# VH-VL binders against q0atu2, part 239

Target 1, 119 residues: q0atu2
Amino acid sequence: MLDKKARIRTSREYRNVFEKGKRLSGRFLIIYYVENALDNNRFGFITNKKIGMAVIRNRIKRQLRAIVREYQGQVKNKHDIVLVARAGIGKSSFEGMEKDYIAIMKKAGLFARNANKID
Short names: E, the ipSAE of ESMFold2; O, the ipSAE of OpenDDE; V2, 0.75 times the mean of E and O plus 0.25 times the DockQ between their complexes.

## First folded at step 11 (VH-VL)

Design y7 (framework fv_dusigitumab)
Fold by ESMFold2-Fast, scan of step 11:
Structure y7 (fold): chain C 119 residues (1-119), chain A 122 residues (1-122), chain B 111 residues (1-111)
Amino acid sequence: as target 1 above (119 residues)
Amino acid sequence: QVQLVQSGAEVKKPGASVKVSCKASGYTFTSWDINWVRQATGQGLEWMGWMNPDSGDTGYAQKFQGRVTMTRNTSISTAYMELSSLRSEDTAVYYCARDLGYDSGEFYFDYWGQGTTVTVSS
Amino acid sequence: QSVLTQPPSVSAAPGQKVTISCSGSSSNIGSNYVSWYQQLPGTAPKLLIYDNNKRPSGIPDRFSGSKSGTSATLGITGLQTGDEADYYCGTWDSSLSAGYVFGGGTKLTVL
């Protein structure tokens, strides 16, 4: 679970990321990301009905939050990032989602130099 | 068997543009990124960028930003790299390469095209 | 210049062992997995090692890789004349202008 300050919470905040941000697609994830004026990063998560039934969508969202939390120390500061799960994500493993997240964050230039994972 | 087959050699004048093709076979074209790497005569390998054939997303090395465009045509499993405003320093062999490393959250090139020689001369 | 430093050349006799070093920084080798590529004269590069120390199918076990801190090493045992080639290390660089980077290359001569 992420801290409140690390979460994108309002529709306005999500809209800002979608409208102003850059977009990058992975195998199972799409990220939208934009620099913010805060001292910290904020994350949002979108899992649509096209992924599957509620039980699958809830599992995916929970796993994505766990992955983001695990690697939050490696993310370059001052960004709002929204993760959107693609339809095929339900067929991936936890490790597959984790690797996809790492790859797209690196491609986006969002992973900091030699950053440690937060416990 | 995985193959990447590139277009033939090109000779261009300074200021022109060149578009190199890379036709993939033996795998699902949209499943792995295509990267472009060049090598000037007697010099080392220089990464130019990556292209996601599923989404069309790209990332370019800073040195080539504004001069390079990487695209694809999924109907014929072909990737393209276009380099504009050519200079004599752009004379090199240009390679496309498949990035299997994506599956591990890293980057590495498991199959390479045979290379396309581009000569820029007046 | 290349951001990853390799010796420009190494040499040894058939049957011997060589090691090729690749030195980087915390933003590249220190943060990411390293790959090694072999380029025979007049040919495209071929993947030898990925994820620091793994071999693709078809690469003999006399090729090995390792990583420690901000440096990586390619080891070749039982040298053969067919190993005469240029060898490149490569990795992702997580700096502000993120992208893939190669070492300057090492020419291996089998005496």
Scores: ipSAE 0.310, ipTM 0.815, lowest interface PAE 3.9, mean pLDDT 89

Design y70 (framework fv_dusigitumab; at its last look DockQ between E and O 0.54; V2 from the best seeds 0.00; counts 0 for: pae O 5.8 > 2)
Fold by ESMFold2-Fast, scan of step 11:
Structure y70 (fold): chain C 119 residues (1-119), chain A 122 residues (1-122), chain B 111 residues (1-111)
Amino acid sequence: as target 1 above (119 residues)
Amino acid sequence: QVQLVQSGAEVKKPGASVKVSCKASGYTFTSYDINWVRQATGQGLEWMGWMNPDSGDTGYAQKFQGRVTMTRNTSISTAYMELSSLRSEDTAVYYCARDLGYDSGEFPFDYWGQGTTVTVSS
Amino acid sequence: QSVLTQPPSVSAAPGQKVTISCSGSSSNIGSNYVSWYQQLPGTAPKLLIYDNNKRPSGIPDRFSGSKSGTSATLGITGLQTGDEADYYCGTWDSSLSAGYVFGGGTKLTVL
């Protein structure tokens, strides 16, 4: 799980990312992202009803949090990033979501050299 | 069969713009990003940028930012690369290429167009 | 100037083995998978190796790839006249100017 301080919590904070941020789309994910004035990254997650029933949406949300946590050490510091799941994500594998996330983050210029110990 | 077919050779004067097309077939056009790569005569490959045909999102190499525009028309599965303010140094073969990014998390260019020769001369 | 460094040329006789190096930094080869492209004279490049060491369908097993640290190597065994081409390594660069980068290319001559 992500630490509380690494989470976007309020509607106002989400709105700030959507209004001021940049947007990039992958196959299963859209990211909105903006630099923040903090000393850490924060992540938000949106899974809407187009994806499917609550059971599916909850599974997707858990899997996206797990992916973000796994790669958080590679993300350039001081960003607010919102992941929005697209309708087709419900048919993706975990690996498919992971690869989509990596591709989008690299194209956004948000993956840095590994600041943690290599592997 | 996956195929990328590019428009024909162009001869342009300095200061003009050129727009090269790349028509995709044999796959779902909107599922893979298109990259543009150029090669001056006797020189190496130079990446120019990527374009997402589903969203229209783009990313350009710093050298070309402000001079290049990458677009698409999804109804005819065609990608475009327009380069403005042409100089003699822009004389090159321009390639479109598909990347596997969303399938792999990395960006191998698995299929390439045949290339379009652009000559910039007075 | 190319971001990734390759020797400008290599040569060998038919049936021999050659290796082509590609040297980068932590932000490119050190953090990302490497691809290799073959460009026969007068043609578009063709993907030869991806994910450091994998071959697309139709690429013979005499072509191989490897990566160690910030360097990658393309190996060609059983060299044939039809292998005369320019070879390019390529990868993503995660620096401030994120994007795809190529090596300067290596011209392979079969003597």
Scores: ipSAE 0.782, ipTM 0.910, lowest interface PAE 1.0, mean pLDDT 91
Fold by ESMFold2, look of step 12:
Structure y70 (fold): chain C 119 residues (1-119), chain A 122 residues (1-122), chain B 111 residues (1-111)
Amino acid sequence: as target 1 above (119 residues)
Amino acid sequence: QVQLVQSGAEVKKPGASVKVSCKASGYTFTSYDINWVRQATGQGLEWMGWMNPDSGDTGYAQKFQGRVTMTRNTSISTAYMELSSLRSEDTAVYYCARDLGYDSGEFPFDYWGQGTTVTVSS
Amino acid sequence: QSVLTQPPSVSAAPGQKVTISCSGSSSNIGSNYVSWYQQLPGTAPKLLIYDNNKRPSGIPDRFSGSKSGTSATLGITGLQTGDEADYYCGTWDSSLSAGYVFGGGTKLTVL
């Protein structure tokens, strides 16, 4: 589980990332990210209703949280990062989502050198 | 059969711009990012940047930031690289290459274009 | 001044084995998988090895790759005159200036 301090919680916090942040798209995910003034990273997750039924959206959200937790030690600190699920994500595998996340985080420059992976 | 077919050779003067095209076939163009790599005569490979054909997102090597623009036209499955303010040091063969990032989480370049020679004469 | 260091050249006789080294750092080879590319004279590079040690379809098992720490190695056994080419390692560099990096290249001569 992500620590409570590592979560984006309020609408204002989400809006700040969308309004001031950079955006990169992968195959299944879009990330929005911006530097923050904290000593840590914060993550937010968005799965809207066009993706599917609530059970599908909840499964995807749980899987994305697990992926973020696994790689959180590699993420450069002081960033707010929102993961937005694209409409086609419901057809992807856990491995497909994971590889998509790794690719876009590397291309965004958000993975730190030699950061330990939490396995 | 995956193919990347590039536009023909260009001869330019210093200060001009060049735009190289890369037409993809044999796969879904929007499913994989296109990278651009150049190679001066008798020298090694130099990565210039990546472009996502679906979104149009790009990431450029710092050396080329401000001089390079990577774009695409998805209706004809074609990627473009434009390099401005050309110098004699930009004389090179320019390659497009497909990366496997979304399948792998790593970035092997599995298919390459044939290369486009750009000569900047001074 | 390549980020990844390769020997400029290697030579071996037909039938012999050769290895080509690629030295990097924790932000590139140490944190990311390595690919190898073959460039025959007058042609575009071709993917030879990916994910440190995997071969694409059509690449014979005479070509192998390995990674240890911040170094990678390409191995070629049963050397043939057709293997005479330039060989490049490449990987993602996850440092602050994130991007893809190549080694300086190694010219293989088969004598």
Scores: ipSAE 0.682, ipTM 0.897, lowest interface PAE 1.5, mean pLDDT 91
Fold by OpenDDE, look of step 12:
Structure y70 (fold): chain C 119 residues (1-119), chain A 122 residues (1-122), chain B 111 residues (1-111)
Amino acid sequence: as target 1 above (119 residues)
Amino acid sequence: QVQLVQSGAEVKKPGASVKVSCKASGYTFTSYDINWVRQATGQGLEWMGWMNPDSGDTGYAQKFQGRVTMTRNTSISTAYMELSSLRSEDTAVYYCARDLGYDSGEFPFDYWGQGTTVTVSS
Amino acid sequence: QSVLTQPPSVSAAPGQKVTISCSGSSSNIGSNYVSWYQQLPGTAPKLLIYDNNKRPSGIPDRFSGSKSGTSATLGITGLQTGDEADYYCGTWDSSLSAGYVFGGGTKLTVL
């Protein structure tokens, strides 16, 4: 599980990201990202009912958190990043999610210089 | 069939601006990013930037930041690249190219326009 | 000049095998999938290889790609006269704010 310090937790924080951040859409994910005034990154996760039942949504959240945690050290600092799961993610493999995350994060330029892909 | 059709050749003077169009067909325009790549005569390929037709978001190469603007008109599935403050070094063939999409990890360019020759001369 | 380094030219006779190297760094090839493009004379580039070693539909299997460390290689077997073209490697570079970078290009001559 992500450290509490690395999590977007309040509605206000989420709204700030949605209103002021940039948006990029991937195959399974949409990311909203904006610079913050902190010394760390914070991540938020949104899974709506279009994804499926609560058990599926929770699974997706766990998987996304795992992915984010794995690559957390490679993400440029001082960003609030919200991951919104798209409807198709429920049918995707973990590898597919990971691939999509990596791709969209690179597209956004959010990976640090020393970021290494696990492929 | 996916097609990218670009506007015709341009001749500009130094300091002027040029706007090249790229009309897409054969696919959902808003579902794939459009990249712009140029190539000077006898030289290699140079990436200029990407544009997301859905959101309008862009990412420009540092070399062109402040001088390039990538836009789109979704109603006619057309992407635009405008380059200002033209100089002789900007003389090149300019290509639009579509991202392969999220079937890959790195968004390679799977379809290309035919290219637009831009000549900058006094 | 180019972020990715390619040999300026390679040549071989029909039927032979050629390889084209592409050298980068940890921020580009080392961290990202490599793509290869073929550009026939007077034409727009064409995607040849993506994700290091995958071929788009319509690309024959005599074209292959590989990556190791910060280097990538394009292989062409059964060389044909129609393969005479410029070949470019490309990938994203994490150090360039998600900028795409190309190699300098390699001119392949079929003898």
Scores: ipSAE 0.022, ipTM 0.681, lowest interface PAE 5.8, mean pLDDT 90
ESMFold2 (binder alone), look of step 12: mean pLDDT 92; pTM 0.947

Design y71 (framework fv_dusigitumab; at its last look DockQ between E and O 0.75; V2 from the best seeds 0.73)
Fold by OpenDDE, look of step 12:
Structure y71 (fold): chain C 119 residues (1-119), chain A 122 residues (1-122), chain B 111 residues (1-111)
Amino acid sequence: as target 1 above (119 residues)
Amino acid sequence: QVQLVQSGAEVKKPGASVKVSCKASGYTFTSYDINWVRQATGQGLEWMGWMNPDSGDTGYAQKFQGRVTMTRNTSISTAYMELSSLRSEDTAVYYCARDLGYDSGEFHFDYWGQGTTVTVSS
Amino acid sequence: QSVLTQPPSVSAAPGQKVTISCSGSSSNIGSNYVSWYQQLPGTAPKLLIYDNNKRPSGIPDRFSGSKSGTSATLGITGLQTGDEADYYCGTWDSSLSAGYVFGGGTKLTVL
């Protein structure tokens, strides 16, 4: 699980990201991202009812957290990033989700330029 | 069969704008980003930017920021690249290309249009 | 000018092997998969190699790719006259201005 300090936890924090952040859409994910005033990144996860039943939503959330953890070291610091699962993600494999995440994060320019964990 | 068919050659004067089209077929248009790459005569390939046909999101090379606009019409599976404030240096063949970034997490262009020659001259 | 550096030209006789190098940095080749494109004279580029060493359907195994550190290499064995073309490496650059980057291209001449 992500470190407590690496989590967006409050409604206010989420609202800040949505209102002030940038948005990019992938195949299965939408990310909202904005710079923060901290020394670390924080991640938020949203899986709404369009994804499916609670069991599915929870699975997706666990998978997304796993993906974020794996690539956490490659993400440029001082960002709040919210991952919103799209409706089609329920039919996606873990690998598909991972690839989508990577692609979006790259296009957003959020991966650190000197990180080599992806390759 | 995946195909990208681009619009015909363009001749423009400096300061004008050009809009090149790229019609996609043989696959789900909204599932893959379209990239634009240009090549001046006798020169190398130059990446201009990407466009997500589903969301309309774009990412442009810094060199073209403020001058390029990439759009799409999903109803006819067509991508557009508009370049404004044309200069003689913009004379080149412009290609649209499909990338597989969402499938692989790595960007590469598996299908290309035939290219559109844009000539900028006084 | 190009972010990725390639030799401007290489040449070899039919049947021989050639290699084309592509040098980058930690923000591009060092962090992302490399692709190679073949461009025959007067034609659009064609994907030749992706993900460092994978071949699309229809690309013969005479073409190979490798990557180490911040450099990539395209190998062509059993060189044929039809291989005479320009070859470009490309990859994503994860620098501040994220985007795709190409090498300067290498003209391959079959002697």
Scores: ipSAE 0.888, ipTM 0.947, lowest interface PAE 0.5, mean pLDDT 95
Fold by ESMFold2, look of step 12:
Structure y71 (fold): chain C 119 residues (1-119), chain A 122 residues (1-122), chain B 111 residues (1-111)
Amino acid sequence: as target 1 above (119 residues)
Amino acid sequence: QVQLVQSGAEVKKPGASVKVSCKASGYTFTSYDINWVRQATGQGLEWMGWMNPDSGDTGYAQKFQGRVTMTRNTSISTAYMELSSLRSEDTAVYYCARDLGYDSGEFHFDYWGQGTTVTVSS
Amino acid sequence: QSVLTQPPSVSAAPGQKVTISCSGSSSNIGSNYVSWYQQLPGTAPKLLIYDNNKRPSGIPDRFSGSKSGTSATLGITGLQTGDEADYYCGTWDSSLSAGYVFGGGTKLTVL
């Protein structure tokens, strides 16, 4: 799992990304991202109640965190990145979310040249 | 049957703009990105950028940043590429191509339009 | 000058085998899946290989792709006159200005 320093936690931190950051839409995800002043990346995840009941939303969050963790070695540092689940994400498979994430992150220019997957 | 049908050939003078259309059929237009690729006579392929028809988001190759605009009209399943400040070296065949990206997570162009010849001459 | 380097031309007789190389860097081939496109004379390019080694429906298995390090290879066995075309490799490049790049193209002549 992502460690605590790699998580966006406060409303102010989330608001900063939404207000100052760039936005790209995929099939199942929207990302917002902005450069930060840290030595590391931070990730946030948003699933609202329209996605489904808490069990479903927690499953989606778990899957998205697993995807982010798998590719974290490819992500350029010093960015705050918020993943927003779109309403249709409940119909997606894990593989579908993963492919969407990869495509969006490449389009955003957020993957590093020599990044590797890590556990 | 996936099909991309492009607008007809254009002849332009230096300094003008050209707008090429690409009408999609046989699939859900908003589910796949449209990319634009050009090819000068006797030369190789040159990628120009991508456009997400659902959101309207775009990303342009650095060479064309500031001169290219990619748009769409989802009600008629049509993508557009506009190139401004034309010069003679912009003479090329311009292709639209469907990006398999959402299905694969990588960029692969599985269906291409027939191409639109743009000639820039005085 | 192409970001991805391909030989300008290759030739082989009908029935023989040919390989077409595509050399790149860690920011493109080294980090991303490679595709290959066939462009028959007077036509638009056609996807021949994607995800390094996968064939779309309708592409015969005598076409193959592989990738090692920062290089990719298209293999064609049992050459036919109808294989005369230009062949391009392509992939995403994650360098400073992220975008898609093509090789310079290879003209295959069957003689």
Scores: ipSAE 0.554, ipTM 0.867, lowest interface PAE 1.9, mean pLDDT 89
Fold by ESMFold2-Fast, scan of step 11:
Order: C-alpha cells, then structure tokens, then sequence
Structure y71 (fold): chain C 119 residues (1-119), chain A 122 residues (1-122), chain B 111 residues (1-111)
C-alpha cells in the first residue's frame, strides 16, 4: 500500500500535472510528470474502461501502486507523476508492467539509480 | 527475419542537412524504440538519441540537441534521423538500432542497421 | 572524450585470454546494467553481452562479462584471429538528462 501523502487525489491536482507537465509513453503506460513545491513525490493512477472489466482495472491499479512503492527510492524527489494505463496493459504480466515502468522513468530522467541494485 | 535497412551514402556541403532512413522488417515496428548511434571517422561509437515509433516521443543527447530530429512513418515501418548545420566533424557512419528497453527495463541494442556513410566536404 | 573509460588497445596471441575494462561512475555503471558490443572491421556493431553477463543466442561462451561497483569487464578466452575487432561497453547514464553512453572502445589485436 502506497502512503497517503504520496498520492495525488484531487481533480485539481491531476489537472495541474496534465496542464503543466511533460508526457512520455511506454508500451503499457503513459506518464505525465511535473516538479512540485513539496518535499516529497506524489503519484496518481488512471485506469479507464478501455482496459477491461472493473476486476481487471482494479487489479492493474493495485499492481501499479505496488510497482511504484517498490521503486519509490529511485525516483528523484519533488515530482508529481500520473501513470495512465494504456488499453493493452490488461494482457501484460506484472513483470512486463514493471519493466515498462522502469524504462519510461529512466527515459524521463526521473530514476537516479537502478532499483534492481538497491537492497 | 528482423532486419534494419538504411539508406545509401550521402555527400553534403558544410551548412547542409542530411536525412537518413532506417526501414524495419520482421517485427512489429511500433513495439521497440529505435536509437541512432554515429561513428565519426577513426572515432568510437556516439549515442545520438532514441525515438519511440508508436508515440513519436524522442530523447536526444545534449551534444545534438537543436540539430537533430528523429521521426518515423509507421505506414512504411521507417525511422528517420535528420542532422542539420553539418560540419566536417559530422563525417561519420550513422547507425539505427533496435532497443529492448521495454522488454528488459535495461537498454541494449540487439539489431543494428548496416550503417549510412555521410561525408561532409566542400 | 567518452563518459566510460576503456583502454584504447589490447593485444594477445591466439589461444590466450584477454580482459577489457570499462570504468564509469555511480550514475551509469554503478546504477545500470552493462552491455558489450563487438565491431568487426567495416561492419555494424553486434551485441555480444547484455545485462552485465548474459549472452545473446549465437555468442560462444568464450565471451563473458562481469561487473563490480562502477566498473565492468569483458573476458575473451581461447582468442582467435577472427576476434580482432573494436569492443565497446555501453550503459544508461542518469546524470546526462536521460541518455545512453558508450566507452571509448578498445582495439583488440591478435598477434
């Protein structure tokens, strides 16, 4: 479970990331990201109906939160980041989502270190 | 099966632009990033940038920012790299390469084009 | 100047073992997996090692990779004349505004 202070929750906060942030696409994920004025990172998650049934969307959202939590220590501080799941994500494995997340975060310049080397 | 075929050699004058193509076959073109790497005469490999053929997103090495543009045409599975304001030091072989980053979370290039020689001379 | 440091050349006789070093920093080799590429004269580079020590299909086990801290090493045993080539290490560098970096290359001569 991701900490409450690390979550983007209001529509105003989501709108800020979409309007002012940068966008980068992976195979299964799109991220929108912007530097914040806080002393911590915040994450938002969007799983739309194109992905599939509520059961699938809820599983994907839970798995994405788990991935974000696992790699939290590698993310450069003071960013608001929204993960938007693409339609094809429902066919991905957990490992596939994880690898896609790592790749796009690295390309965005948001990963300071490789998470696989951090114990 | 997997093949990247690049356009032929180019001779350009200083100040001109060059656009190199890289035609992909044998896999789903939009599933893997294309990276561009050059090798100046007698020098080592130099990474220029990556391009996502699905989204059109790009990331360029700082040295080439403002001079390089990477694009694609998905209908013909072809990637392009255009370098402007050419100088003699841009004389090099330019390679496209397929990146397995989305599969592995680590970037590495499993298939390469044959290279395109670009000569900049007056 | 390359971000990753390799010796410019190395020489060995047929049948011998050679090692090629690649030195970086915490933002590149220290944080990411290393790949090695072989470039035979007049040809495009070929992926030789990925994820520090894994071989693609078709690469003989004479070629090996290892990594310790901020340095990586390519090992070649049973050296053959056909191994004469330039060898490059490569990895992701988080300090460069998200970019890939290569070593300066090592020319292997089999004498």
Amino acid sequence: as target 1 above (119 residues)
Amino acid sequence: QVQLVQSGAEVKKPGASVKVSCKASGYTFTSYDINWVRQATGQGLEWMGWMNPDSGDTGYAQKFQGRVTMTRNTSISTAYMELSSLRSEDTAVYYCARDLGYDSGEFHFDYWGQGTTVTVSS
Amino acid sequence: QSVLTQPPSVSAAPGQKVTISCSGSSSNIGSNYVSWYQQLPGTAPKLLIYDNNKRPSGIPDRFSGSKSGTSATLGITGLQTGDEADYYCGTWDSSLSAGYVFGGGTKLTVL
Scores: ipSAE 0.753, ipTM 0.900, lowest interface PAE 1.1, mean pLDDT 91
ESMFold2 (binder alone), look of step 12: mean pLDDT 92; pTM 0.948

Design y72 (framework fv_dusigitumab)
Fold by ESMFold2-Fast, scan of step 11:
Structure y72 (fold): chain C 119 residues (1-119), chain A 122 residues (1-122), chain B 111 residues (1-111)
Amino acid sequence: as target 1 above (119 residues)
Amino acid sequence: QVQLVQSGAEVKKPGASVKVSCKASGYTFTSYDINWVRQATGQGLEWMGWMNPDSGDTGYAQKFQGRVTMTRNTSISTAYMELSSLRSEDTAVYYCARDLGYDSGEFFFDYWGQGTTVTVSS
Amino acid sequence: QSVLTQPPSVSAAPGQKVTISCSGSSSNIGSNYVSWYQQLPGTAPKLLIYDNNKRPSGIPDRFSGSKSGTSATLGITGLQTGDEADYYCGTWDSSLSAGYVFGGGTKLTVL
């Protein structure tokens, strides 16, 4: 569960990330990301019908929010980041999604130089 | 058995381009990144970049940005590294390597190609 | 000029123990796992240690790794003449130009 201020909420905000942002693909995830003019990071989540039925999509979305929450302290500030789940994510474990997220965030240069954990 | 087999030695003139291939076998090619690392004679290992064989995404070391291009052909499980505007200091052995780090969220190279010697001389 | 600092050489006799250090910063070793690679003369590098202290299948337990803060160490016990090689540490660097970095390498001579 992310706080309201940490969420991308409107279609216009999602469109801005897709149009102006960079894109990186992982095994189960695609991220789109762009610097924002705010004091904090914002995250968006997209799970489309290719993943499976609504119960599967809702589970994936909850798990991705939990992963993002866990690693919030490592993400460089002032970014809008949209996570798009790929079709194969439904077959992934929680740990598999987590590892994919870490790998793509590192490749994107979005993890902070000092990787302090939040407890 | 995992294997990465690289193309043969190349001799190029300054200003030319070279394209090295790396054919993967023994695993699902699209599941792990391919990285390229070079080593000049008597020198250390120098990372050049990573290439995601599924998506085609790449990330290059700043030193090579604008001169290197990493691609793949998934139908033949082959990765390519093309280096342009060659100069004498590009004389090195070029390695491809599989990144097993996807399985740990980290980066490390568990299998390496045998290396391709590229000599740049007049 | 390597981002990760290793001693350029180390030497010992057969049967002895050696340690090879690898020093970095918070953006690399301090934030990421460290790997070690062995390069025998005329060959491609071989993964020796990953995730700071884990051995791939086929690597004997006389090779060990550790990490503390911004430094990592490779330990080799029971030295054999076949261990004469160059040893490289490597890790991800989370700085502005994110990418993989290697240490400068350490030449191990078995006397």
Scores: ipSAE 0.503, ipTM 0.863, lowest interface PAE 2.4, mean pLDDT 89

Design y73 (framework fv_dusigitumab)
Fold by ESMFold2-Fast, scan of step 11:
Structure y73 (fold): chain C 119 residues (1-119), chain A 122 residues (1-122), chain B 111 residues (1-111)
Amino acid sequence: as target 1 above (119 residues)
Amino acid sequence: QVQLVQSGAEVKKPGASVKVSCKASGYTFTSYDINWVRQATGQGLEWMGWMNPDSGDTGYAQKFQGRVTMTRNTSISTAYMELSSLRSEDTAVYYCARDLGYDSGEFWFDYWGQGTTVTVSS
Amino acid sequence: QSVLTQPPSVSAAPGQKVTISCSGSSSNIGSNYVSWYQQLPGTAPKLLIYDNNKRPSGIPDRFSGSKSGTSATLGITGLQTGDEADYYCGTWDSSLSAGYVFGGGTKLTVL
């Protein structure tokens, strides 16, 4: 699980990322990201009804949190990052979501080191 | 078979803009990024930026930020690179290239266009 | 010049082996996978190696790649006159200006 201090929790915090942040789309994910005034990163997760039923949305959200947790050491500090699942994510594999996350984080300039196979 | 076919040679005056096209065929155009790379005569390869044909998102090398714009038209599977405020130093061959590395969470260019020569002279 | 350093030229006789080095830093080669591109005179570059050591379909096994720390190497065995070309390494750079970077290129002459 992600540490509580690494989570975006309030509507105000989400709104700040959407309004002031940059946007970058991957195949299954969209990220919104902005620098924060903290010494740590915070992550938010959004899975809309367009993805499918609650059981599918909950599985995807858990898998995305697991991916973010696994790669948290590669992410440059001082960012608020919101992951928004695209409609097609329900048909993706865990590995497909993971690779999409790595690619978009690198494109955003948010990954500090190789993330593909960290032991 | 995958092909990227670029527009023909251009001759421009300093201060003008040039727009190079890159038409993709043989694969789903929106599935892979298009990158642009240039090469001045007798010089090495210089990366300019990437463009996501599905979303329209772009990332540009710092050197070209503010002068380059990368776009696409998905209905005709064509990518564009427009470079403004041309200088003599922009004289080069411009290539588009498909980024298949995305499938591995990396970046590498498996197919390249034939190149478009842009000459900037007074 | 380029942020990735390659020797400007290398030469060997037909049938011999040649090695081309590519040196970078922790923010590029040290953190990301390396690719190699071949550019024959008057043509567009062609992908030879991706993900440090993998060959695309159609690339003969005479071409090999490796990476150690912040350096990468392209090996070519059984040299042929058709191998005369410029060779470029390339990788993602994770520094402040995140983006793709190429080495300065190495001209291979087969004499």
Scores: ipSAE 0.327, ipTM 0.819, lowest interface PAE 3.9, mean pLDDT 89

